# Ledger of designs, part 1: VHH binders against Proteasome assembly chaperone 3 (psmG3)

All scores and structures are predictions.

Target 1, 145 residues: Proteasome assembly chaperone 3 (psmG3), of Dictyostelium discoideum (Social amoeba) (q55g88)
Amino acid sequence: MNSLLIDSSNPSYDAMNNDNLKNSIEKNHPVKSKVLSKKINNVDTDIAISSFADAIFITISQNQKFNTWIRASKSDGILLDEPSYQIDTLLGNNQDVLFSIYARQLIENIGETSNKSLMLSISITDKSKDTFKQILSTIFENKVW
Positions, changes and structure headers below are counted from each chain's first letter, unless a header gives other numbers; antibody chains are not in Kabat numbers.
ipSAE, averaged over its two directions, is called F for ESMFold2-Fast, E for ESMFold2 and O for OpenDDE. V2 adds 0.75 times the mean of E and O to 0.25 times the DockQ between the complexes of E and O.
[cut] marks letters that were taken out.
Atom coordinates printed by the task and the answers are left out, and those that the model quotes come from them; centres of patches stay.

## First folded at step 5 (VHH; from p20 with A33D)

Design t1
Fold by ESMFold2, look of step 5:
Structure t1 (fold): chain B 145 residues (1-145), chain A 122 residues (1-122)
Amino acid sequence: as target 1 above (145 residues)
Amino acid sequence: EVQLVESGGGLVKPGGSLRLSCAASGFTFSNYDAAWFRQAPGKEREFVSYIYTGGSTTYADSVKGRFTISRDNAKNSLYLQMNSLRAEDTAVYYCATGWSYLYTEPDEYDYWGQGTLVTVSS
């Protein structure tokens, strides 16, 4: 008889098979996501936020041109007695420090409660600090993590 | 109703220690970075320490190695452990919250407390 704690006089492979199918379906449900379109300082801003098993994908766009792609992740530095974060520009302009600042704020928030990495696709035309604050506020009001 | 309330200030001898606390209410503290500033009599408010939502920290050179900033997001609280205190640490200490673009600038912070006095003397 198969190794399950079942109060049945006969083994029940059918019950295990049904439970395995249900578990597989639940694991494959669509990823949690939010899509937002908002006018921030009179600039149309599109934000998409998606949560996957090991990563959060965020797209921020104020135009339809090519986005800069940035990956960020947490590594817990034992020596520093504080968390450490790595930020890498994968595609786009490496000279735009503002986009790395966006990525830093996002991965710090994500890393407070999870080990998920960040994949950020970003294209901003209004680089003012007020727009920076409003974009972050919008994302944090709509977290999927 | 947004509030930041500092506590833990007082009179302490040089070389002593104090722990400051800042209680936050009326907003989602865990979404904001936080900082300590201080202002000595007749001087401008100056940066002391900063902590991101995820726990990364930075310090002014004058306090590095002596002060430790920490936060407890579940308790909506920010802390500053001050060790090896010196006369020049005498000031009113303020907590502040915001998303840093330039974290040493007071203008970057959305919310401020009313301050707690630390006096290092004798």
Scores: ipSAE 0.387, ipTM 0.747, lowest interface PAE 2.8, mean pLDDT 83
Fold by OpenDDE, look of step 6:
Structure t1 (fold): chain B 145 residues (1-145), chain A 122 residues (1-122)
Amino acid sequence: as target 1 above (145 residues)
Amino acid sequence: EVQLVESGGGLVKPGGSLRLSCAASGFTFSNYDAAWFRQAPGKEREFVSYIYTGGSTTYADSVKGRFTISRDNAKNSLYLQMNSLRAEDTAVYYCATGWSYLYTEPDEYDYWGQGTLVTVSS
């Protein structure tokens, strides 16, 4: 009964000191926030923009109804060297393609200079293209990223 | 004043390559999506390619794999690399910018260049 002593040759797992990941002291950058109220096409529109360490939070409201919540993020394309964007409706009406368009426009702009994700809360009554453009213009003129 | 100025058009043989440029001024180019359209003689203006502010791209089926759209926001510039050119690619090429719902529709864009002529002929 020959006991094959499997010589456990100690692979020197060079413990790449994961310590460099820990010391990224996320410099607690103070949350930058902007709150705007504008009449867009005669509709009162409230826009709030906040920058957190890991995400941009944007609220767009033209009414007091429950908002649709959308998460958008930029992913490093594994295959195509092109950035990929994921847009997910978390809460609200998933059927309104318009809100996804808002999210895509916003996250693309954010993603150009930042790796932060987007949390979008949106409730609008005017779904016109002109309103879309004015809202985006207002946000981009007041971006905190 | 908002201005888009195309350049790089010219005469090229089939199978050849051209690079079009579009220089933007008078607005924050980086905040807007951009696209290339083209219009052949006697034809309607058609979508060629689109690029988001973050760099995501899309192409018409007719140019996919041959054309590459890119942008340099620092230079306020849009580009179209055209390879393997065909006679059917002959057109005036236009750059456009704006925020669009449907990026294939010309009326979705806010600003347009004057166009640059590309002629593919033997």
Scores: ipSAE 0.662, ipTM 0.852, lowest interface PAE 0.7, mean pLDDT 89

## First folded at step 8 (VHH; from t1 with L102D)

Design w3
Fold by ESMFold2, look of step 9:
Structure w3 (fold): chain B 145 residues (1-145), chain A 122 residues (1-122)
Amino acid sequence: as target 1 above (145 residues)
Amino acid sequence: EVQLVESGGGLVKPGGSLRLSCAASGFTFSNYDAAWFRQAPGKEREFVSYIYTGGSTTYADSVKGRFTISRDNAKNSLYLQMNSLRAEDTAVYYCATGWSYDYTEPDEYDYWGQGTLVTVSS
């Protein structure tokens, strides 16, 4: 979704003009986004997934005040037929390895069909294996790549 | 109905090779990581190899350098190429799918096959 300015100096502009411009932007520069709110194991979980030209942005939040930001990307393989992935924590450098495990699963799936990188913002309070699986299932059911 | 069906097991002499296949159906195989496990008579099921959706691989130390895991997501298939087979490789081999939290633990996996028997005998 874009927020478009209605030009008041041109009285032909209205809500219909905004709709037409938004439709044109969607056709020329498709931006695929999914926003989801679910209760997973009784914890409110917000997930946002957006596709941009060279990156997939994913936000996973269970109402923590501090998000960890992780970038992941596909790199040239060390072996001829084995891919390689780079995962870097950009902010929140003291988070446990679980968030890197989320990032690994996501970039492996993204990288199977594309060369887009991952930008992940993650805050998880329920660190159980079942929540991990439900979050990944939710994201993969709603892929934008 | 979710199904994983292993095939390619059989009798082979020590030093020989065998290729196992696992056919997946009833779910989106390409979204799942996959693994091979094995269970020898009288022993616990043990980890053999793991492959991520994106193709990265991990092996148990006992099979590293001899076994190669691979997948073909377009064919919904998982494979295990087993070379330089030894009597200790005799087991029922199982394919499984799931996501890595601890890939060596069987309870991490969502779906399992029924197994295929590999016997390595003089």
Scores: ipSAE 0.544, ipTM 0.814, lowest interface PAE 1.8, mean pLDDT 84
Fold by OpenDDE, look of step 8:
Structure w3 (fold): chain B 145 residues (1-145), chain A 122 residues (1-122)
Amino acid sequence: as target 1 above (145 residues)
Amino acid sequence: EVQLVESGGGLVKPGGSLRLSCAASGFTFSNYDAAWFRQAPGKEREFVSYIYTGGSTTYADSVKGRFTISRDNAKNSLYLQMNSLRAEDTAVYYCATGWSYDYTEPDEYDYWGQGTLVTVSS
């Protein structure tokens, strides 16, 4: 089944040039965002990615709910030049390690080029590894950092 | 076509150094985690080192303090700097990429190179 990616991004929001994001914190209104829907393993998946001045906001939903909220950040505490990351579940099921893995993958990637933290809302019905990979792939193809 | 190609293997004396390279093509390398594995003759493939997309690293206890994993996303390349090499480091070294729940498990990785032989011998 050909996964149809429907870009539902508001045309009023300019897509951020990824090249410009590497060295600057976005301070200007409006917040740049990408909103997309994709069928992943026969499950409708909604993804929204927004670049705020202090954080990247990502929502992942397969049931049109938020469910679990996670905050992740890169710490300045460097042990032998290795970055440290903090991942905190703010709301929802904190026992599901899968969501922390999502957050870790995302904040690690964000941290490569940005000092922004991650705010993640995730509500998925398919917790398979394949779905995990496809979701991350989709996000990274559409990243705004 | 997705491809990983290792290079830099060879013969080295104990205490010597080598730098392995892995060149990725056919996919967006920067989106994936990466790892090195190795397989010695007659042994199972074992985890060596892992690097996240953002650059965080981890190492097997056997190579910690001696090996350094790094990546250059602009060059679609993965590296393994191996210092203070020992006879027990003799193996075919493989690069792998993918997203993993457990980065030590080979089955978690989607793409693999053909391997490069490292021989440590006096």
Scores: ipSAE 0.305, ipTM 0.685, lowest interface PAE 1.2, mean pLDDT 88

## First folded at step 9 (VHH; from w3 with S100T)

Design x1
Fold by ESMFold2, look of step 10:
Structure x1 (fold): chain B 145 residues (1-145), chain A 122 residues (1-122)
Amino acid sequence: as target 1 above (145 residues)
Amino acid sequence: EVQLVESGGGLVKPGGSLRLSCAASGFTFSNYDAAWFRQAPGKEREFVSYIYTGGSTTYADSVKGRFTISRDNAKNSLYLQMNSLRAEDTAVYYCATGWTYDYTEPDEYDYWGQGTLVTVSS
């Protein structure tokens, strides 16, 4: 009647953990978090956007079994008067240029008005340009910076 | 209504300077990268310069050191300072915005202006 294996591996476990994480973020930083779920080109897409003291954390997931973690920040450039940004893959596949393109767009937008860094967790299965534009539009409509 | 409106084009002698402006309205300009393209008579539209939302820039080899792209996100404006103009710079110049994989590819941009004519002639 009771199956611990099924309960621990099913969506109810994900929903419980997701609710608790959201509540903790809202208690510490009540106006600085957004969590979104929507279909983009018929692919379920989960986006979480959180602002912390020194960083913006963004999670974009279409496949939760594989995550690439990327950090981006402002840095000194070749030309001292122009902004420059560093993008580093910390974990996961560091050869997929698409994830670095997402990170570049995000840190450039964040860096326009702040010095916060970006921590990006990204897992994208639909690599079309239309999905790229819809994901960025969704994030920028829901900025917390 | 989304609009990009270029201005500042005109007739100028070789070696002269012009400053182009592009006024954006009807969308959040500060969220988009922006670019200048140009199209000479009988030629395909070609990339001139690109600027990211955060201010990083890149240029076509043919204009490096002579042209400077800049933006003012508070004024929803994009600029192109063109110095040391040459006859081959004669073209209609277009302002464009978008998020791109390949910033040199015109088909990747979402919004375009109507263009402003720059003529460089003796």
Scores: ipSAE 0.621, ipTM 0.854, lowest interface PAE 1.4, mean pLDDT 85
Fold by OpenDDE, look of step 9:
Structure x1 (fold): chain B 145 residues (1-145), chain A 122 residues (1-122)
Amino acid sequence: as target 1 above (145 residues)
Amino acid sequence: EVQLVESGGGLVKPGGSLRLSCAASGFTFSNYDAAWFRQAPGKEREFVSYIYTGGSTTYADSVKGRFTISRDNAKNSLYLQMNSLRAEDTAVYYCATGWTYDYTEPDEYDYWGQGTLVTVSS
């Protein structure tokens, strides 16, 4: 009665817990920040960018106010799936598609190299395409991630 | 100087495959969205595929399930894998980059390549 010892030592596929890469809190002290003031299409525009442990914080203002607040995040792709992005308006006008476009552009770029979410405050008076491009250009030239 | 250079075009039989490449230079490619457009003879330029800076993608209905757009930011390159090619896919294919309101609109893109010809014929 040869008891075939089924060596059940199935090598534990170290499921590289991709979850651990998302939860790595970068301990950056002090918080890396850039503050910019620029005339864009003759409108004074203030931009602040800060890199926190869990999020990139960006403020865009053309009237020295906060108005719309948006949170954006990148979800880990399920096996064989493309990454998904969630964009949520927290405060302000949630019907303005333009602000969601800002958030999407920014979180996609952030997501290329970072697992951090985006917290965006945006208050603009000029909603032109040219202003959009100049603002994004300015932000991307001054990345803190 | 900003430059986009497409390559990989050629003659292929129906059902065949082709991979297009677009090499970017003179700017930070990783900061921009990217897309493929095509223009068939006597037709208007049409949207094919789009990729965000972070890698999310979208496709025209006509190419969905057959084409795959991808990018390599380290190589400043954009790619289009085309499978199950059809005669109606015959066109000059252009790569484009920019920040877009509407990714289907050619006018939204800031930089364009010169195009590469893809001919699908039996």
Scores: ipSAE 0.422, ipTM 0.768, lowest interface PAE 1.0, mean pLDDT 89

## First folded at step 10 (VHH; from x1 with D33N)

Design y3
Fold by ESMFold2, look of step 11:
Structure y3 (fold): chain B 145 residues (1-145), chain A 122 residues (1-122)
Amino acid sequence: as target 1 above (145 residues)
Amino acid sequence: EVQLVESGGGLVKPGGSLRLSCAASGFTFSNYNAAWFRQAPGKEREFVSYIYTGGSTTYADSVKGRFTISRDNAKNSLYLQMNSLRAEDTAVYYCATGWTYDYTEPDEYDYWGQGTLVTVSS
């Protein structure tokens, strides 16, 4: 039955409106994102990396129920020649400082070429040093900054 | 091939200065933290200084105020400015790179140079 046909062939309207919307989105909020799923030392690991105007969002998950949320940023240093970085755990357990060590590596790399902050959401089952190195290598091979 | 090549070692009088360089190649140096270690004859390799990719630094207590670590990521280079040198600073100096939990532990570093000899003697 073809009695419910809808006419969607308005090329002038569709082309003009689509181009204008695309241009507006690209100008106001350029976002670069990568989503990765990888087995690291036999543990399924999901990584998402997104660049926004003032921040880099990174999520790292090995299937734990609760994530730790960490914010990191370059600190202002009046009369200092050396950079300083601030790392704050916003939510989650502070008993294992490993996640702050992840955040330090990431914000130092981000801050070398930009002033963007880091928002890190992290849940790690395998806390070995080799997994730490492989996760960092994976992120730095897929930088969006 | 990954290479770290130290240079700038030599003989210097107590109280003098030397500047060590480490040239990196074969990997993305700007993604790695870097360090200087030293080893005197018959002794264990000893931490000297560490620098993060973003420029934050730490030092062994024995060299604080006398040594300055720096890096130039665009030139793939690591430096150690050594001032007010003492006889006990005599050692082979090594550069190393890696991501570490404990930056003072040599076993946590991924890449090492072959070393440059610094002799402090009158």
Scores: ipSAE 0.634, ipTM 0.852, lowest interface PAE 1.3, mean pLDDT 84
Fold by OpenDDE, look of step 11:
Structure y3 (fold): chain B 145 residues (1-145), chain A 122 residues (1-122)
Amino acid sequence: as target 1 above (145 residues)
Amino acid sequence: EVQLVESGGGLVKPGGSLRLSCAASGFTFSNYNAAWFRQAPGKEREFVSYIYTGGSTTYADSVKGRFTISRDNAKNSLYLQMNSLRAEDTAVYYCATGWTYDYTEPDEYDYWGQGTLVTVSS
Protein backbone atom coordinates (compact mmCIF):
# COMPACT_ATOMS: atom_id res chain seq x y z
CA MET B 1 0.00 0.00 0.00
CA ASN B 2 2.34 2.68 -1.31
CA SER B 3 1.06 5.79 0.41
CA LEU B 4 1.54 8.27 -2.40
CA LEU B 5 2.76 11.10 -0.26
CA ILE B 6 1.22 13.76 -2.37
CA ASP B 7 4.02 16.21 -1.85
CA SER B 8 1.66 19.11 -1.50
CA SER B 9 4.56 21.33 -2.25
CA ASN B 10 2.32 24.31 -2.35
CA PRO B 11 3.89 26.17 -5.20
CA SER B 12 5.30 29.13 -3.37
CA TYR B 13 3.19 31.67 -5.08
CA ASP B 14 6.04 34.03 -5.45
CA ALA B 15 4.15 36.94 -4.04
CA MET B 16 4.96 39.07 -6.97
CA ASN B 17 5.99 41.98 -4.88
CA ASN B 18 3.35 44.16 -6.37
CA ASP B 19 5.57 46.82 -4.90
CA ASN B 20 5.06 48.49 -8.24
CA LEU B 21 1.46 49.14 -7.39
CA LYS B 22 2.63 51.32 -4.59
CA ASN B 23 0.74 54.18 -6.01
CA SER B 24 3.33 56.77 -5.11
CA ILE B 25 0.92 58.59 -2.89
CA GLU B 26 2.49 61.98 -3.26
CA LYS B 27 2.75 62.83 0.40
CA ASN B 28 1.62 66.43 0.33
CA HIS B 29 1.96 67.63 3.89
CA PRO B 30 0.49 69.93 4.86
CA VAL B 31 -2.68 69.43 2.89
CA LYS B 32 -3.12 72.28 0.46
CA SER B 33 -6.30 74.15 1.31
CA LYS B 34 -8.19 77.31 0.39
CA VAL B 35 -11.03 78.82 2.36
CA LEU B 36 -13.20 81.49 0.77
CA SER B 37 -16.13 83.59 1.87
CA LYS B 38 -18.01 85.52 -0.77
CA LYS B 39 -21.35 87.19 -1.17
CA ILE B 40 -23.01 85.60 -4.19
CA ASN B 41 -26.28 87.19 -5.27
CA ASN B 42 -26.56 88.74 -1.83
CA VAL B 43 -26.13 85.40 -0.10
CA ASP B 44 -23.12 84.77 2.07
CA THR B 45 -21.36 81.73 0.63
CA ASP B 46 -18.54 79.79 2.26
CA ILE B 47 -16.32 77.55 0.15
CA ALA B 48 -13.46 75.34 1.31
CA ILE B 49 -11.22 73.36 -1.04
CA SER B 50 -8.63 70.83 0.10
CA SER B 51 -6.34 68.49 -1.80
CA PHE B 52 -5.73 65.13 -0.16
CA ALA B 53 -3.69 62.27 -1.55
CA ASP B 54 -6.69 60.36 -2.78
CA ALA B 55 -9.41 62.98 -3.04
CA ILE B 56 -10.35 66.59 -3.43
CA PHE B 57 -12.59 67.75 -0.62
CA ILE B 58 -14.94 70.66 -1.31
CA THR B 59 -17.52 72.26 0.94
CA ILE B 60 -20.11 74.75 -0.29
CA SER B 61 -22.36 76.39 2.26
CA GLN B 62 -24.81 79.28 2.26
CA ASN B 63 -26.23 78.63 5.71
CA GLN B 64 -23.16 77.49 7.61
CA LYS B 65 -24.35 73.90 7.33
CA PHE B 66 -23.48 70.87 5.24
CA ASN B 67 -26.58 68.88 4.45
CA THR B 68 -25.79 66.84 1.36
CA TRP B 69 -22.68 64.75 0.90
CA ILE B 70 -21.66 63.48 -2.52
CA ARG B 71 -18.82 61.28 -3.67
CA ALA B 72 -17.73 61.39 -7.29
CA SER B 73 -15.06 59.45 -9.09
CA LYS B 74 -13.66 58.86 -12.53
CA SER B 75 -13.29 55.29 -13.71
CA ASP B 76 -10.77 54.27 -16.25
CA GLY B 77 -12.75 53.42 -19.31
CA ILE B 78 -12.30 50.09 -20.96
CA LEU B 79 -10.06 50.31 -23.99
CA LEU B 80 -11.58 52.74 -26.53
CA ASP B 81 -14.35 53.85 -24.26
CA GLU B 82 -14.81 57.27 -22.80
CA PRO B 83 -14.14 57.65 -19.12
CA SER B 84 -17.06 56.90 -16.88
CA TYR B 85 -18.04 58.97 -13.90
CA GLN B 86 -19.78 57.73 -10.82
CA ILE B 87 -21.69 60.17 -8.63
CA ASP B 88 -23.13 58.93 -5.37
CA THR B 89 -25.13 60.80 -2.80
CA LEU B 90 -23.93 59.51 0.53
CA LEU B 91 -26.05 61.65 2.82
CA GLY B 92 -28.88 64.13 2.42
CA ASN B 93 -31.41 64.80 -0.30
CA ASN B 94 -30.66 62.65 -3.32
CA GLN B 95 -33.64 63.99 -5.21
CA ASP B 96 -32.08 67.31 -5.98
CA VAL B 97 -30.44 66.86 -9.37
CA LEU B 98 -28.68 70.20 -8.98
CA PHE B 99 -26.19 68.82 -6.50
CA SER B 100 -25.26 66.00 -8.85
CA ILE B 101 -24.68 68.60 -11.53
CA TYR B 102 -22.28 70.43 -9.23
CA ALA B 103 -20.45 67.19 -8.57
CA ARG B 104 -20.26 66.28 -12.27
CA GLN B 105 -18.79 69.66 -13.22
CA LEU B 106 -16.18 69.40 -10.52
CA ILE B 107 -15.13 65.77 -11.01
CA GLU B 108 -14.82 66.28 -14.78
CA ASN B 109 -12.31 69.03 -14.23
CA ILE B 110 -10.49 67.17 -11.46
CA GLY B 111 -10.33 64.10 -13.68
CA GLU B 112 -8.68 66.00 -16.49
CA THR B 113 -5.40 66.25 -14.61
CA SER B 114 -5.82 63.96 -11.64
CA ASN B 115 -7.08 60.53 -10.68
CA LYS B 116 -8.34 61.86 -7.35
CA SER B 117 -11.95 61.44 -6.40
CA LEU B 118 -14.25 64.20 -5.19
CA MET B 119 -15.85 64.45 -1.80
CA LEU B 120 -18.42 67.24 -1.85
CA SER B 121 -20.48 68.73 0.94
CA ILE B 122 -23.10 71.15 -0.29
CA SER B 123 -25.75 73.22 1.46
CA ILE B 124 -27.14 76.06 -0.61
CA THR B 125 -30.25 78.18 -0.26
CA ASP B 126 -30.04 79.87 -3.65
CA LYS B 127 -30.50 77.31 -6.38
CA SER B 128 -30.47 79.80 -9.25
CA LYS B 129 -28.38 79.18 -12.36
CA ASP B 130 -26.49 82.38 -11.77
CA THR B 131 -25.47 81.28 -8.31
CA PHE B 132 -24.43 77.94 -9.78
CA LYS B 133 -22.11 79.67 -12.24
CA GLN B 134 -20.65 82.03 -9.69
CA ILE B 135 -19.93 79.23 -7.23
CA LEU B 136 -18.23 77.11 -9.88
CA SER B 137 -16.30 80.12 -11.11
CA THR B 138 -15.08 80.78 -7.61
CA ILE B 139 -14.02 77.17 -7.11
CA PHE B 140 -12.30 76.85 -10.48
CA GLU B 141 -10.41 80.10 -9.94
CA ASN B 142 -9.15 78.69 -6.68
CA LYS B 143 -8.68 75.03 -7.51
CA VAL B 144 -5.94 73.12 -5.69
CA TRP B 145 -5.64 70.31 -8.20
CA GLU A 1 -11.63 90.52 -23.64
CA VAL A 2 -13.31 87.17 -23.96
CA GLN A 3 -13.47 86.00 -27.54
CA LEU A 4 -14.50 82.89 -29.45
CA VAL A 5 -13.68 82.72 -33.14
CA GLU A 6 -15.02 79.96 -35.37
CA SER A 7 -13.37 78.90 -38.62
CA GLY A 8 -13.41 76.07 -41.13
CA GLY A 9 -16.83 76.61 -42.63
CA GLY A 10 -17.41 76.39 -46.36
CA LEU A 11 -19.12 74.65 -49.24
CA VAL A 12 -19.06 70.87 -49.30
CA LYS A 13 -20.84 68.16 -51.27
CA PRO A 14 -23.19 65.69 -49.68
CA GLY A 15 -21.24 62.84 -48.14
CA GLY A 16 -18.23 65.09 -47.67
CA SER A 17 -16.34 66.05 -44.54
CA LEU A 18 -15.44 69.30 -42.84
CA ARG A 19 -13.60 70.25 -39.66
CA LEU A 20 -14.59 73.33 -37.72
CA SER A 21 -12.36 75.09 -35.24
CA CYS A 22 -13.08 77.51 -32.44
CA ALA A 23 -10.27 79.57 -30.95
CA ALA A 24 -10.83 80.86 -27.42
CA SER A 25 -9.06 83.81 -25.81
CA GLY A 26 -9.38 86.16 -22.87
CA PHE A 27 -10.30 83.49 -20.32
CA THR A 28 -9.18 80.12 -18.95
CA PHE A 29 -10.77 77.89 -21.58
CA SER A 30 -9.84 74.67 -19.78
CA ASN A 31 -12.12 75.57 -16.87
CA TYR A 32 -15.21 75.69 -19.05
CA ASN A 33 -17.34 73.20 -20.83
CA ALA A 34 -17.90 73.87 -24.50
CA ALA A 35 -20.53 73.23 -27.14
CA TRP A 36 -21.43 73.56 -30.76
CA PHE A 37 -24.77 74.91 -31.88
CA ARG A 38 -26.11 75.52 -35.36
CA GLN A 39 -28.79 77.66 -36.93
CA ALA A 40 -30.23 76.85 -40.33
CA PRO A 41 -31.92 79.54 -42.41
CA GLY A 42 -35.35 80.32 -41.01
CA LYS A 43 -34.85 77.90 -38.12
CA GLU A 44 -34.09 78.25 -34.44
CA ARG A 45 -30.65 77.68 -33.06
CA GLU A 46 -30.24 74.02 -32.12
CA PHE A 47 -27.86 72.01 -29.98
CA VAL A 48 -25.23 69.95 -31.85
CA SER A 49 -22.64 68.69 -29.38
CA TYR A 50 -21.21 69.25 -25.90
CA ILE A 51 -17.86 68.47 -24.28
CA TYR A 52 -17.01 68.59 -20.58
CA THR A 53 -13.71 69.82 -19.22
CA GLY A 54 -12.74 66.20 -18.63
CA GLY A 55 -13.55 65.19 -22.18
CA SER A 56 -16.94 63.53 -21.84
CA THR A 57 -19.10 64.24 -24.87
CA THR A 58 -22.76 64.34 -25.86
CA TYR A 59 -24.41 64.69 -29.24
CA ALA A 60 -27.74 65.55 -30.72
CA ASP A 61 -29.42 62.54 -32.26
CA SER A 62 -29.30 64.16 -35.69
CA VAL A 63 -25.48 64.18 -35.73
CA LYS A 64 -24.62 61.18 -33.60
CA GLY A 65 -22.18 58.83 -35.32
CA ARG A 66 -21.25 61.48 -37.91
CA PHE A 67 -19.88 64.36 -35.85
CA THR A 68 -17.09 64.35 -33.28
CA ILE A 69 -16.44 67.13 -30.80
CA SER A 70 -12.98 67.51 -29.29
CA ARG A 71 -10.89 70.05 -27.47
CA ASP A 72 -7.25 71.01 -27.08
CA ASN A 73 -6.84 72.93 -23.87
CA ALA A 74 -3.20 73.71 -24.57
CA LYS A 75 -4.29 75.50 -27.73
CA ASN A 76 -7.48 76.93 -26.22
CA SER A 77 -9.33 75.34 -29.09
CA LEU A 78 -12.58 73.48 -29.72
CA TYR A 79 -13.15 71.33 -32.79
CA LEU A 80 -16.02 69.70 -34.62
CA GLN A 81 -15.22 66.99 -37.10
CA MET A 82 -18.19 66.58 -39.41
CA ASN A 83 -18.41 63.49 -41.60
CA SER A 84 -21.07 62.19 -43.95
CA LEU A 85 -22.52 65.64 -44.32
CA ARG A 86 -26.10 66.08 -45.48
CA ALA A 87 -28.05 68.94 -46.99
CA GLU A 88 -29.90 69.34 -43.69
CA ASP A 89 -26.57 70.08 -41.98
CA THR A 90 -26.44 73.42 -43.80
CA ALA A 91 -26.30 76.08 -41.11
CA VAL A 92 -24.24 78.68 -39.34
CA TYR A 93 -22.29 76.83 -36.67
CA TYR A 94 -21.51 78.51 -33.36
CA CYS A 95 -19.18 77.58 -30.57
CA ALA A 96 -20.16 78.41 -27.01
CA THR A 97 -18.67 78.00 -23.55
CA GLY A 98 -19.94 78.02 -19.99
CA TRP A 99 -21.03 75.98 -17.03
CA THR A 100 -24.47 74.70 -17.78
CA TYR A 101 -27.34 73.19 -15.88
CA ASP A 102 -28.87 72.05 -19.16
CA TYR A 103 -26.29 71.92 -21.91
CA THR A 104 -28.96 71.92 -24.62
CA GLU A 105 -30.21 75.38 -23.64
CA PRO A 106 -28.46 78.20 -25.50
CA ASP A 107 -29.34 80.75 -22.83
CA GLU A 108 -27.15 78.99 -20.30
CA TYR A 109 -23.92 79.64 -22.16
CA ASP A 110 -21.82 82.64 -21.22
CA TYR A 111 -19.74 83.22 -24.35
CA TRP A 112 -20.47 82.78 -28.05
CA GLY A 113 -18.56 83.00 -31.30
CA GLN A 114 -19.71 84.89 -34.38
CA GLY A 115 -20.40 81.65 -36.24
CA THR A 116 -19.12 80.00 -39.41
CA LEU A 117 -21.28 79.02 -42.37
CA VAL A 118 -21.42 75.43 -43.55
CA THR A 119 -23.22 74.80 -46.83
CA VAL A 120 -23.85 71.26 -48.00
CA SER A 121 -24.95 71.29 -51.62
CA SER A 122 -24.63 69.25 -54.78
Scores: ipSAE 0.872, ipTM 0.940, lowest interface PAE 0.5, mean pLDDT 91

## First folded at step 11 (VHH; from z1 with T57K)

Design z2
Fold by ESMFold2, look of step 12:
Structure z2 (fold): chain B 145 residues (1-145), chain A 122 residues (1-122)
Amino acid sequence: as target 1 above (145 residues)
Amino acid sequence: EVQLVESGGGLVKPGGSLRLSCAASGFTFSNYNMAWFRQAPGKEREFVSYIYTGGSKTYADSVKGRFTISRDNAKNSLYLQMNSLRAEDTAVYYCATGWTYDYTEPDEYDYWGQGTLVTVSS
């Protein structure tokens, strides 16, 4: 994907053709964001949710350490009546299936109405089912998609 | 107030079909995954089928290929199409929802309907 910037201080007819303007518009797509900080079961929990043109970024952190990074997306398979989702751990600890379960819940909902991917940064100290439920409830009450 | 109300149960001969419905209210239906469970007389509730908000579906091995779960978010409704019914499908069928780690475990679901009876008999 090639992009050219438009500089208003140096206008040139040749430099401002339709392709350049189109690329500039696509590059500067507006974002929606929500940032929350709350205690869940007495554990400080930071959640950030951001929507970009092609992706939703979600961060969940309870322990201030390096987070696990997970990418999830809707697959482009031929079976249109059976949606399929791919979940990949890009960085961090991949020994805990809990993080993939968070990602699955999120990408399924994101993918209901869009083709956006999910980038999830997650670090959970409290792995209880109640915290799982409260974190998901909080994110879904504050959707930006 | 979360409510789940099943309907569509009844008496059917082996090999027949039924379609169950679950009407949901009191929550944002499109945010929640949904499940069907069943309970035969004298037995524990057992998993039948699960559907994610994005449309991914899973089934218990005993019903795979015969039952189809679906949902309609505009109507706040969950469905179970049951084909090729057998005597062992006789049970009260329940819809359920909640945030679950293991969707096959009844104890993980927070909200349940009252059930609808399906009887498969000659």
Scores: ipSAE 0.659, ipTM 0.850, lowest interface PAE 1.3, mean pLDDT 85
Fold by OpenDDE, look of step 12:
Order: structure tokens, then C-alpha cells, then sequence
Structure z2 (fold): chain B 145 residues (1-145), chain A 122 residues (1-122)
């Protein structure tokens, strides 16, 4: 009764693929960027969008500041069929859920076609839903990913 | 012009299944989150399911484990697979789109379809 020792040492194929994608230095110089200034609900709004090799960088400002910084990334979810996203406030007011909502909308769209993370700087004075929609519309109309 | 057109509704027995479709046009479909809502006779419109542009999904508690939302960006289409249907699932089902603070709030959505009727009856 030869007990076939199933050699379980199958090296986890999963760990090697994630590191190689992160290090692909896009040889595209200069970094693709769009800078926009728009009056949204009578508030001057500055938006900058840049595509780096490892991340999309977005700034949203209505007061020429960058008070809150958020990082968002797509993670390979435990569940094979659904992507998972992580959103982390790095600097600024983490109590305002609104900024996380902005980040979620953006990283979801980025994650649809790219494995790049999101670095978001946001400083807004108008927190209305209409402003939210107009800002996102503007960004998605001018996305670099 | 933005258009959302639902289809796939009909009469089904309890325990049965239906697949709803929503055909979208007039906007860049891949840039927008999509949702299903439903409205039963004499009741308010209620949230059913939401799908982000990146594929993340959420469901109302009443449909969790039974319904599956999905999207096909190449076809500009939203789907709702409904399994294990119950009498209480009887409603007009609506497709909706928009960026929202709270995806469960109907008033936050910008565009709606005309709806498709689902009747679950023995």
C-alpha cells in the first residue's frame, strides 16, 4: 500500500507576478498630465491628473491647497470574482467620509483598466452633491488612464 | 441623449429565476456606476444592487445570496441575475446611473430607465 506522498511544495505562483508588474518603468517621458481649471458652482476648482508608472496622481483643489491625501489601490481579492479596493487616508482630515467617496469612485475606474494605484490630494470647500458630480465628470472626461 | 432600457421582466413562479438586462446609450458606460432599484405596487422605490466601474458590488440585504449584478462594458449593458425568486420580489425593476454619495438613495441618481415588470406568482 504505497502511500503516494503528495509533495505539497507547489511554490505559490501568485507572489511572483505582483512584483514584476510594479517595477515596469514606463519609458514614456514626459509623464502624461492634464491640468484643468474650471468654475464649478461658482467656485474655482483646480484639477490635475497625471499618469505615472505605478500610480495615477490626482489633485482636486478649490482653495489652492492640498489638505487631505488619500492612497487607494486595487487588491487581488480573496474572492476570485470580485476586485477589492483599499482606501487609506494618509494625511489630513480622515473624519470626512466624502473624500473617501471621491477616492473610491476614482480608484474603481482606474482599476478597471489598470493596476495602478491612486494618489489623491483633495481640498474642497463646496461639499455639495452637485459639485461632487461635476468634479468627477470633469476628471473622467479628462482621464489619462 | 442618455437612455437606459430595461428588459427581461416577466412572470415567474416562486423559486424560479430571471435575468434582467439594461441597455445603456448616450454616455460613456464604463465611466459610470450602475444600479438596480425596484418598486412594488403601493411601495416606495427601494435599492436592490449597485456595481462600481471597477466591478465592486453591493446588494440590499433582502436580495443578498439570491441576486447577482454584473456589467459588460463592451456591450454597454447591465445585468441582474435573480435566483430563488419570492413573491415579495414582485416589482418594477429600474436601471439607474450616476455618481452618488449614498448609492442606496434614489434621488442621487441622474438617469433612470422606464423599468421592467417582474411578477413572482404561483
Amino acid sequence: as target 1 above (145 residues)
Amino acid sequence: EVQLVESGGGLVKPGGSLRLSCAASGFTFSNYNMAWFRQAPGKEREFVSYIYTGGSKTYADSVKGRFTISRDNAKNSLYLQMNSLRAEDTAVYYCATGWTYDYTEPDEYDYWGQGTLVTVSS
Scores: ipSAE 0.881, ipTM 0.947, lowest interface PAE 0.5, mean pLDDT 92

